# VH-VL binders against o04291r164to392: the designs that were tried, part 7

Target 1, 229 residues: o04291r164to392
Amino acid sequence: DANNPAGLLSIAEEALAEFLSKATGTAVDWVQMIGMKPGPDSIGIVAISRNCSGIAARACGLVSLEPMKVAEILKDRPSWLRDCRSVDTLSVIPAGNGGTIELIYTQMYAPTTLAAARDFWTLRYSTCLEDGSYVVCERSLTSATGGPTGPPSSNFVRAEMKPSGFLIRPCDGGGSILHIVDHVDLDAWSVPEVMRPLYESSKILAQKMTVAALRHVRQIAQETSGEVQ

## First folded at step 1 (VH-VL)

Design n10 (framework fv_inotuzumab)
Fold by ESMFold2-Fast, scan of step 1:
Formats: structure tokens, C-alpha cells, sequence
Structure n10 (fold): chain C 229 residues (1-229), chain A 120 residues (1-120), chain B 112 residues (1-112)
């Protein structure tokens, strides 16, 4: 809640630590996706988690754009993620060192017609790290942490975003290394049993955001490189 | 009535492989994970891995990776665990157990167990 | 891996005794949803393990009410209020919050 900025910053820093552990650490067991090929036409490396609750994927790729530009592109989620219906920024709270905390409400399209669409109420923390890397990390807020109370909208089921986001490291000579984590709990238990495997174990759903993000920034980098004169 | 029925005891020589079956009945087979747990003589329970029968997605404990393969046959509601390159320390009773999909959940129903003996 | 430690490894008791077994996890087992993924099992030689307690403190249907579970976070307890002849067995806790799932080493409850 915007009336408790110190509490929100505490949550933001906790989310950042968990996100970094997933993005670059070894605590989570990641399995590379079948069919991903290295090379000039590769979008990057994509892996799905074995040992996280819910659906988790991470990815890594090279981008010929500076970290801040990559972050600006990826923060506009509806522009590149087809499943994202809308993103509403409810509050913007400045943090130290140029960092920003945003309270965000997101609506997604349903992946199937047999289950309700999901929505998220999240805190998104954007900050620069000591090594010049830029980070955008996001997690759900519960009623205990200043998030929404009561049921979701009648057409939506409230989902939980676990620490997820983007770590963008600058490369010497220009460009960036982009690390992505997407970790969500879509509340599979609220859907009929026949639909639960799709919402919990689908490799297609697991990698969807990371693939879309890598593909989108790669396309923009290629388009902008032709105009550097 | 939910039941998990396993195949009978096996005796194998070191280096051989064993394939144990677990036939499910009384529930929607593809809505629950099946896990495998073993107990060696004088030892505690050890989780080996699990399978989601709906997509065939598997998760194995690292020490068994490369030696264990879990598969599911939805037409017969049967899960199989195959363990290769058997060693004497693989002598154990092997259990299948049901767990809820979507969330990490408790093992609410268990098979009767299959004794696998590895001896020269 | 999440380490799970049970105490004691064995104990001797008489019918009618109160028995307490503890389970300690190296990491919190509270999911962000508030659910606690810790369960307790009874195991006898020649029989399948049997679920006694789930979500740290919930009694499985069909299990006698002399069994109870308590605790949160990293410290958990299984209590048998009045030990019966059929309760002489080995007891295991299981964390299933993260892969790999890990059992405690077991606590054997033996006749004095």
C-alpha cells in the first residue's frame, strides 16, 4: 500500500533477491527446451524448471541494445505479449538510487475457452545494480502485503506471480545480455481436473513469455541497427 | 475406490534393468501425478521421481538421472518405472504413490510395493 | 536440496504413553499461498506407507484422532496422545514444497 513505502521497498528488495537467485543461480534445477538451436537465428537459451511450484521458465540471450532501452521495451508488456490484455499502473513510488516501485494490475487472455482468464495484482521494482546492470522484477501482492482484498473480478481468477522479470547486463563494446524469469501460479486447482495439466505442466505455457520477450527485443534490435547513421 | 496395484517381485543381476508397473483405478488417471519412492533394507524412504501422466512430463532426483525412466500408458492407466545398470544398493522395496497435480501435494494413496533384489 | 531432520531416530514406549516426534526443515515449507507442504506417514515392514497428517496439522480421513500435527515454517511435531499396539511403527515426515521431495530419516517407535 502507497501509505507504507518502507514496507513496499522491503518487499521489493526481497523479490529482487529471489529473482536474481532464479535468473543466475543454481538453486533451481533448469531443463533446456528441446528444439532450441544455437546460432545467428537463435532467439537464445530457454529452460523450464523441475523444482519450482507452479510454472517457471528462464531464458538468456544477446541483444544489440543498451540495458535501459531493453527495459523500456519489455515494460510495455501488451506490445509484445499476445496473451496480455491490459496493464494498469495504479501507483508509482520513487525509490533510492533512481529506482522505482509500481503497483500494477494486469489482465491476461485465457489460454483456452474452458477456463477463466487470469489477472494479477503486482509490485514491479525497477533499479540499477552496482555493476551497471538494470533489473525489472515483479511479484504478486497478497492482502497481507497491501494488495487486493476480496475476490477477483467476476470474469477473472486471481493468479500469483512469484518473483519474475528481467536482468539486463551491459556488454563491453555495446549491447546487453538479457536474463528472463517467468514464474507464475495460475491457480490450477480452481479449474476442472481435465484442465489442470495445461495450467501446471504445459511446456508450451511455461516458455511462452520468455520466447515472446526474446523474439521481440531481437526484432527491434535488428530494425534499429539499420538506422544508426 | 482409489487403488494403485504394482507388479510382482523381481530378482536381477548387477548391470541388468528392471521395469516395475503401477496400475491405477478409481479416479481420473491424468489428473494426478504418480511418484516413486523406495526403501532399502535398514534405510529410510527415498523419493526417486514423479511423472505427470497427462503429458508424460517427468522429474527425477539427480542421483538417478540417466538410470531411471518413468512412462505412462493412458490406455491402461499404468505408470512404469525402469531402473537400469542395477547395483546391489538398488535392492529395495519400490512404491508408487499418488499426488495431486497443479500443486505439490501429499501422497494420499500408495501401491502395495514391489521388492527388487539385486544379487550376483 | 531441502534437508529434513527427524528426532529422535528411535524411542521405546509403552501402550498408553504420549509420544512426540519432531521434524526440522533447512528451509521454510510455507508456500506463498499460505499452505504448508509437510506431511507425516506411518510405515510398517511388509505394508505400504500410510498418510497420517497433511499440511502440517490436518488429520487425514480415517486416521484415529490420537494423532495430531503441529508447527510452522521449519519446525514440526507429530504427537500420539495415547499409544496403541498398532502404532509401533516407523514414522516419516516429508517436505513436498520443492523438488527433490525429501523425507526425514525416520523415527522407529518400539515396545519398552
Amino acid sequence: as target 1 above (229 residues)
Amino acid sequence: EVQLVQSGAEVKKPGASVKVSCKASGYTFTSYYIHWVRQAPGQGLEWIGGINPSGGTTTYRRKFQGRVTMTADTSTSTVYMELSSLRSEDTAVYYCARSRTGYSSEFDYWGQGTLVTVSS
Amino acid sequence: DVQVTQSPSSLSASVGDRVTITCRSSQSLVHTSGNTYLSWYLHKPGKAPQLLIYAASSLQSGVPDRFSGSGSGTDFTLTISSLQPEDFATYYCLQHNSYPYTFGQGTKVEIK
Scores: ipSAE 0.005, ipTM 0.409, lowest interface PAE 13.0, mean pLDDT 81

Design r01 (framework fv_regdanvimab)
Fold by ESMFold2-Fast, scan of step 1:
Structure r01 (fold): chain C 229 residues (1-229), chain A 123 residues (1-123), chain B 110 residues (1-110)
Amino acid sequence: as target 1 above (229 residues)
Amino acid sequence: QITLKESGPTLVKPTQTLTLTCSFSGFSLSTSGVGVGWIRQPPGKALEWLALIYWDDDKYHTTSLKTRLTISKDTSKNQVVLTMTNMDPVDTATYYCAHRGYYDSSGYPFDYWGQGTTVTVSS
Amino acid sequence: ELVLTQPPSVSAAPGQKVTISCSGSSSNIGNNYVSWYQQLPGTAPKLLIYDNNKRPSGIPDRFSGSKSGTSATLGITGLQTGDEADYYCGTWDSSLSAGVFGGGTELTVL
């Protein structure tokens, strides 16, 4: 139940376990993308997989900021995700373990000129792990988890976010190793005749989100050090 | 490094089916993000995009020819096959296969091309 | 066959600069990156520019690209006789879920 605090924590912890298996394990078949490596401004590796529901992308990179600072920056999604039309935090719930659960509604711009804009109804869970790492994990809420049922609002097609987010590990000598996973399905309510443009838009969106997040944090790290861009 | 080569008949009769094979090396169709496309060029005319297949068997075809076109892959043989049904003299062209590069690019660029194979359709 | 609009021909003297335009619509150039290809006589096309303005390794810096709205431009400076070729723009059309090429531009170095 998404409205029950104990039920929300259960959903959050399940999402965290699945996210960690994607970010650090072999739960999904990951393959390095030639030409998708981050530019000179970032240190990272980008990989994508369709051997899963929807489209998944992951990136990993070094950032010259402490884990808590990286988490704070990336939680402010509107600051780095230009393709996002709006983000509304519907509620903020203490998890009882020092962590935080947020219920979030997001609207995205239309993926193509012929397709409807997409929206997401998600739970975002932020917590500290025992090894000093910070994690921010997010997933869609469905009727099975006490979230919205039926089709989305008249102007939008409901998209599904599978467990996605950020794992931020402290590294030796200062700074962090940032692991990013974006796993989305823009086609949850799609009409078959428009499925292929939406599939390509899903690939591009997932890849763009991982790269944008990593580069944004790298840019802020440079600005914080007093470097001129 | 990356190389591609087209093969198939150089002469096809009207109403017959054309089958072209693209054999490649330097990459694998099991690698995520990898795609191979087909492009044709009639004598003295512009390039015409035909079809694209990705590592995950996701397929795209030009709208004007989609009922006549089939694209398939054999990952174990490093081959992509294009078939076009009901050939007509207007389909006479040089046919190219090409590696889809820069996977994150919405421009769908082809960074490595085969040498092309000329197919003439005549009775 | 869908095409993007290019001038059929352009010409200039060695050492000069030429520009080749490519005009489309919101569903193709307006929403997607543009690539440019060079085709020397009797050869396969070669990628010159991708992502509007980026060069693959081995492409000289005298080739450049730009995009504004639904139009793109290929620029060639320091024109050489070896640049005589057909030039094609290309992109993706989101409404058709298919790639599209321009009609091509024949460059003559006089």
Scores: ipSAE 0.000, ipTM 0.438, lowest interface PAE 12.9, mean pLDDT 79

Design r02 (framework fv_regdanvimab)
Fold by ESMFold2-Fast, scan of step 1:
Structure r02 (fold): chain C 229 residues (1-229), chain A 122 residues (1-122), chain B 110 residues (1-110)
Amino acid sequence: as target 1 above (229 residues)
Amino acid sequence: QITLKESGPTLVKPTQTLTLTCSFSGFSLSTSGVGVGWIRQPPGKALEWLALIDWDDDKYHTTSLKTRLTISKDTSKNQVVLTMTNMDPVDTATYYCARIPYGSGSYYLDYWGQGTTVTVSS
Amino acid sequence: ELVLTQPPSVSAAPGQKVTISCSGSSSNIGKNYVSWYQQLPGTAPKLLIYDNNKRPSGIPDRFSGSKSGTSATLGITGLQTGDEADYYCGTWDSSLSAYVFGGGTELTVL
């Protein structure tokens, strides 16, 4: 609820701490994906976690764009994530510390016709860290945290986004190091048994967001670096 | 201490195949994020990158020589082998192997062998 | 074929400062990190600078690197006779799917 800005900031700061521990921490076991490894021709380093609830992926890559520009590009989710059907920003709230809190509703396309499409009600927190890094982190809201209180849409199954997002660190000499975490629970129990592995532990679904984000910002960087100043 | 050393024939006849071995110590190609590559330098000319093999057996080759180059590794022996077919006098050069730690956008040669000189003549 | 352009030679007196340029394009220096290598006469090249401006252990702070747009620069201050060498820039070229070196710059300390 936009009428409780202090409570939303508390949730935002908790989400930020959890996101940072996933993005840069060493406490979580990350397994490098087959075919998605570091290399000179790679789009970045991509790994998945098998010791968490839901589906989690982590990625890291170099981009020749400044942190704020990377953040602006990635916040426009439908421009780079093919499976994103729509994004509605319901509220924009100044955090009072120079950051911004957004209440967002997102609809996704279903990966299979045998299951309903997923939707998300989230809080997205954008802020600058003291070291000049930019962060955009996001998590699902429940009725207890100021999210939806009514029944889910009849056309969608409500999914849960655990703390996820982008950490964008400036590089000496220009450009950024982009860290990505995508951690979601797609409610596998609502789908037929034959489809549950796809929604519980899919390497395909895990890599979709991180790979799409890295490809898109690297492509924009390539296009931008060809322009005359 | 990380060291690399090239070995192979110092004289090759035109049309023959060159085989060079890089033997290394102080690191392993069982460790992720590292590869071993080959570079050559003709007398009085610039460095030319040839090929790379990494910890999971991915291989990269310079486009102009790709059809002539084969790179392979023996992880248990700490060796990387480069083979170049159809040698020509223009291939006369000092051949180096080097260790390559890398990630996307970051690729550099941090330790080099001493080099082995290969002369191609009849 | 060389895709990175360096001056063929540079010279200065002991104690002076020199800079060596390396010019590329959007497919190489424009998006990827640049390294510099020092090759003393009769020896193998040695890594001098990596990731645009970082020094390996044992490289004195007299050596520095920088990158702007599609160009990179190696700076050497307090020149010593032992710095006489060929200097090469290098980076990954995404359009060629290959690592590329510059043509090299011969540094003479007079």
Scores: ipSAE 0.006, ipTM 0.463, lowest interface PAE 10.1, mean pLDDT 81

Design r03 (framework fv_regdanvimab)
Fold by ESMFold2-Fast, scan of step 1:
Structure r03 (fold): chain C 229 residues (1-229), chain A 122 residues (1-122), chain B 110 residues (1-110)
Amino acid sequence: as target 1 above (229 residues)
Amino acid sequence: QITLKESGPTLVKPTQTLTLTCSFSGFSLTTSGVGVGWIRQPPGKALEWLALIYWDDDKYHTTSLKTRLTISKDTSKNQVVLTMTNMDPVDTATYYCAHSLWFGELSSFDYWGQGTTVTVSS
Amino acid sequence: ELVLTQPPSVSAAPGQKVTISCSGSSSNIGNNYVSWYQQLPGTAPKLLIYENNKRPSGIPDRFSGSKSGTSATLGITGLQTGDEADYYCGTWDTSLSAVVFGGGTELTVL
């Protein structure tokens, strides 16, 4: 299952650097989605990128929970991503810096009746940054980088997750600002060509994945604050 | 099956405006993720990308020709139109339109028209 | 000046293997997927490779692609006379917000 702990840590640190550049940097050209506007109580900023491979989306917003709690909630992907069928943690490896590396297998439901469901083999890296922020970042492993050898599960098409995840920064007065990046390659060429544009719509995926994470965390924050009166 | 076909004048005089139409079938430019681009090729020279329009009317143009180029779509007719002003003999080329998906990669053109040759001379 | 550099020509005998290089920078090949196109004389270009190393349906496995750093390579094995064509690499350039193509490589099979 695990290839090489030093190699996995190297991949994890590379994924972290790339994820942070997407989440907070200006290296990527992000296009604001129509109808998604910033504001204190808004759903957050949702943007998509057209100058990279695959589908990339990012969002950010305020959440009334501390960073560690937000990270805990979002790591339980099936609880907020309805298109997620299953998540299996294959290995858990301490990173030696207080962080954790996990090898994960995920299955998604098919987005349409005529398209195959997608699955992922990924490395997820969770760590605390010097400024008190928490990061959960994830990327696919290929055969060349120590990923699993073999085909996807029966009736699934292997998808690739590029560096994606969550940056959770503490706010003065309590709470967090949550930055989300979702960057995936769903292998558009494996679906019938007349259906590809519908299946692979970045706008639909941005709305379902990034916005769902923000809504879920805010809903739990609301439930927690309402528990004691 | 996706098909595209270019149409327009084969001969243009210097300083005139060129209008080319791409007529397509097998897809709709109202479908999310779909784009149509224009690429030209002067005789014996390399491919040069000109412009690209997506289903949501988002438009891109090569920076060297941006002030001369206009791209538009008519989704009810399944057409994309390229207009290029102030034609010069150096603009003599075969002009192609091609199908693209916004998902995947912007540089990937998977289906091409046959091309239409435009000669600019007096 | 071209932003993507290809050799102007390559040649080999039938049955041999050739590689065609495409060199760019971090703003194009370094950060984006590379596509390869085949153009037979008098015809429109045809997509051979997308996303660095994937083949569309109907493209033989004799054609392969790879990318390392700011360079990409198209490999053709088992050369046939029908492979004589111009080959172009293409990618997105983030600094230009534009599609860019290489200068093209003429393949001769003798």
Scores: ipSAE 0.005, ipTM 0.443, lowest interface PAE 13.8, mean pLDDT 79

Design r04 (framework fv_regdanvimab)
Fold by ESMFold2-Fast, scan of step 1:
Structure r04 (fold): chain C 229 residues (1-229), chain A 122 residues (1-122), chain B 110 residues (1-110)
Amino acid sequence: as target 1 above (229 residues)
Amino acid sequence: QITLKESGPTLVKPTQTLTLTCSFSGFSLSTSGMGVGWIRQPPGKALEWLALIYWNDDKYHTTSLKTRLTISKDTSKNQVVLTMTNMDPVDTATYYCARYTYEYGEYYFDYWGQGTTVTVSS
Amino acid sequence: ELVLTQPPSVSAAPGQKVTISCSGSSSNIGSNYVSWYQQLPGTAPKLLIYDNNKRPSGIPDRFSGSKSGTSATLGITGLQTGDEADYYCGTWDSSLSGVVFGGGTELTVL
């Protein structure tokens, strides 16, 4: 029960609109790489241009789990994202439309020892769309939008999460189509010049979250199916 | 071991300027992420935060007293100085300095000085 | 005017449990971590809880913290006479760009 729930909902709805435009729209120029694994798995990894600020990737895939179950699994980020050190939910606010707004603090492990680890203060919005699709979208908060202010820290560098998340569409006969967007600004200018390409435009870092999410959800689906046998 | 100690005058006349020094050991304000703050407590009343200073020289002051407060550091001496102008009897309080640090993204005061009592009267 | 609201006093008998509330808003407790400080009579405050629910070394596990929405709670179980003190919550307020403390709660052990 926040003092400004209308303001937070406004930010949440803006994040949702921007996320959907990235996940399903064509306004952003994506470079697509579709990989096939031995077996039925296929994923699409896409990066936006360097001029679109930060590092962005999107992916989609089929999962033999219902949308609510997929959302539940993916909201537990530390369970499937190796680079996630910790996630703390600072506040949970019910949205008037049946959705939920969470204020979240996340710490990541550094990809190298030459630069500080990144942390995030975000708003995460979970809701069901009119077509039965589930959405979990997330973006960073600044002091102007209800996030903390403070000095730069050498232990952690505050990173910015641009609208990112999961769109989970139901399939007739069961299962889901999962769309993923990961868009972050890791503050490349704060790292030594030799490391800046990793933090400003890395396709390796861009793919990490989307690939991890798809692999984890498929693994859980397979294990759930195996239990029934 | 981490220690902080406040020093300065114990008696100040109205309209005068108060200068308090916090001397510390066991840590340095050259260390990234470190800060030192000042908190006061009038007799029988609640804690009131006054100001803080970080390793990078970023400074923050309570809004109600901002025009009267100056905070500075001397990293080589392990000292933080608080200056408060135009003292009034209502400023009579015990003044504490404390180390301001964090484990996650949010700061807290983990070690406090013993406090110094400042009485403002004619 | 106080930004964080605490009850002015609380009391219980030895061995009982007591809880102390701290109520704020979205700009402070709602978006940040809470710390708690214990002040024994005639002494400086001492850190009791940080990051909502963590204890510094030396603080017994009968002291606990929690946070829900814009409110935080300090819990003390197995109450002892040595727990008689003033207790203060504290956090950062993003709208004020500064530290805020609660008004304090005087705990009396009967």
Scores: ipSAE 0.006, ipTM 0.515, lowest interface PAE 10.6, mean pLDDT 82

Design r05 (framework fv_regdanvimab)
Fold by ESMFold2-Fast, scan of step 1:
Structure r05 (fold): chain C 229 residues (1-229), chain A 123 residues (1-123), chain B 110 residues (1-110)
Amino acid sequence: as target 1 above (229 residues)
Amino acid sequence: QITLKESGPTLVKPTQTLTLTCSFSGFSLSTYGVGVGWIRQPPGKALEWLALIYWDDDKYHTTSLKTRLTISKDTSKNQVVLTMTNMDPVDTATYYCAHKPTYYYDTSGFDYWGQGTTVTVSS
Amino acid sequence: ELVLTQPPSVSAAPGQKVTISCSGSSSNIGNNYVSWYQQLPGTAPKLLIYDNDKRPSGIPDRFSGSKSGTSATLGITGLQTGDEADYYCGTWDSSLNAGVFGGGTELTVL
């Protein structure tokens, strides 16, 4: 569970394994988004899945920055996610294997005036793989995993993040291949009935996070080198 | 130049699992955006798309055969492997593997094909 | 079952022009790129056209492609006896999350 360091590491390793199977494997059925195709200057392949709890989105793309720098940029979520209201790092715990575990509380802005804002209580695990890849993966801590018990704060609905994050692989000649998975459940049942057709549940957040992260990293790469090259 | 060649059994009994290997040269599946796909063609019939694997191990399968198909790669050996379970006489076909480039072609476009390997399913 | 429809056959004399149609829907041709392939008897398919209207190196300019709405067309001018083959259109189908091919068109050159 999440109540001791060994339990936290266990949850972190499980999240990493599941995240990697989504990012590079066949853990879920992916539907390719229209107009997205791979290429050196493209947004990458954007795919979504609806055969799981909530909605998952996956994308990948080439960026002209080394893996550690990409990870550093993406760990600062408010810098690239406009709908992020606040991020509080509650604890930072060495994993004992060179990795880092963080306990994070995030608040999102409400998507409409009639829908409640969402918040997340997550574990984020950052580590290096043997091939030189860097991973930043994150998942919700629920009452079932030793996380917070009881209802969310007033005016917020507790959302669940399933294993999500970034796999950043080094490229020959420099730069990185960035793999992104966003898998969230925003609890659509808490949205007022009249607003459900306009509030697309986890889909809106997953799509925003996936695309925004990649575009932001490429913009920073372009600014530091004059052009993305 | 890019070349691909399919290998595997030419005769398979009903209910058995088929394993086909695509061996290639002239490109690497570690290259951004590159993929390798499998296509089959029953005698006298149309091409049927089966599966695709990308450089990042991202995998796609035709819906009608998804539960029977597995595609995997060994980047260090320059190989892609297709397995199909529970073979049936209707699966008799020539099986092709093909290269999918990223820079010039769409997601389904294949610019270089293997010669094909014929698989007959009979008792 | 086919999601892309092609005529089963077309026929023309040497030196003439021919067009082969490929009809689909918004989930495939309408929103994705179309490729065309030539298959000579007993051989593997060869890519003729990619990204709707582009030719790979080595493909003569007498082969052309176009796309309008949910349909695509392969054009062949100056027909030669060596063009006698089966022709297939192909694309991605976003609703199936898979590639698809047409049923093929047999081109006979008298």
Scores: ipSAE 0.000, ipTM 0.412, lowest interface PAE 17.1, mean pLDDT 79

Design r06 (framework fv_regdanvimab)
Fold by ESMFold2-Fast, scan of step 1:
Structure r06 (fold): chain C 229 residues (1-229), chain A 122 residues (1-122), chain B 110 residues (1-110)
Amino acid sequence: as target 1 above (229 residues)
Amino acid sequence: QITLKESGPTLVKPTQTLTLTCSFSGFSLSTSGVGVGWIRQPPGKALEWLALIYWDDEKYHTTSLKTRLTISKDTSKNQVVLTMTNMDPVDTATYYCARMDYSNYGGWFDPWGQGTTVTVSS
Amino acid sequence: ELVLTQPPSVSAAPGQKVTISCSGSSSNIGNNFVSWYQQLPGTAPKLLIYDNYKRPSGIPDRFSGSKSGTSATLGITGLQTGDEADYYCGTWDSSLSAHVFGGGTELTVL
């Protein structure tokens, strides 16, 4: 239940387990986008899920920054995701295990003139794993979890984020290996023809988010190295 | 509305170089994630993919014709040009250009130009 | 050389159902989603199916697609004489770094 700290931590731990299964596990069949460029700045391996509900994408790349610094940068979503209209942090709750739980409301710009703008009500969980890896994991809150969520804002369509986020592992020799998962479920199998432009825009946004995150962190890494020199 | 149209010579002599132009409207190769491909079809035979160019100028071509094929774009004119050297009568075919579209799952060609027929004969 | 195998021809009566297969390998159909194209006599190909099973706007639901392992199938129900055409499957081949098409299937409606 999202109405108390113990309930929020329970939701956060479930989201973390599912996210890790997607980011590093074999439970999901990932198909590499072979022969298709992920964007103008190739960012390493980009793959899409064959067997998930909705649309899932994952990417992996090397970054010359330590895990905690990478996590700090990526938590400032408006700084690197240009399609992000606004982010409101509604509450910040210590998880009691050294981690942090945030309740977040996000509005996105409409990706095309034929698709409505999207909004999200999410729980974001940031924690450190035993191996020194840092995780920033996020999922939508629903009425079933006791979340403080209502209908979408006027002219927005409520989107659902399945467990998504960033796994940042320390790399031998310094720096980090960054794993990204973006998973959005709009009930693709039941989408009427009139809503297909919205569905397509959600797929495009999820894929662009993985690219934007890696590109931004690599840019900051380069700037930091230049300043030291 | 997206449209593509092929243009070029309809008759080419053996050993000559073929140059075909694809002119399009309704989209731009300055848009990330889009490409234009060339496909040919000899009379009564199957479709054969030839080459593809992406918005960022990355190029692909079929292995069997690699040394004969050049693909280029002029983004300001909304044109893609295919050049094929050392033409032979077996290269007689209808040549199509098509927009490469994609999703998170894969790519496809939509729409296609009407095609231009090139006959190689002396 | 063709790397995707289709039957050269299929036939059925009006109102019947027909299926057209497309067989490949792990480097093409196994790793990538499949598209299908219809080519009416004397015309350019037209997209029928993309992402294994999705129809573009304007394509009737009589046309369906599916994929299993390294094979894909195009299904056509309620056959009409206007469906007489050549049908091609297509996908990317990662080992060739090339788009590949099947050899085509000629559909005859008796």
Scores: ipSAE 0.007, ipTM 0.438, lowest interface PAE 10.4, mean pLDDT 80

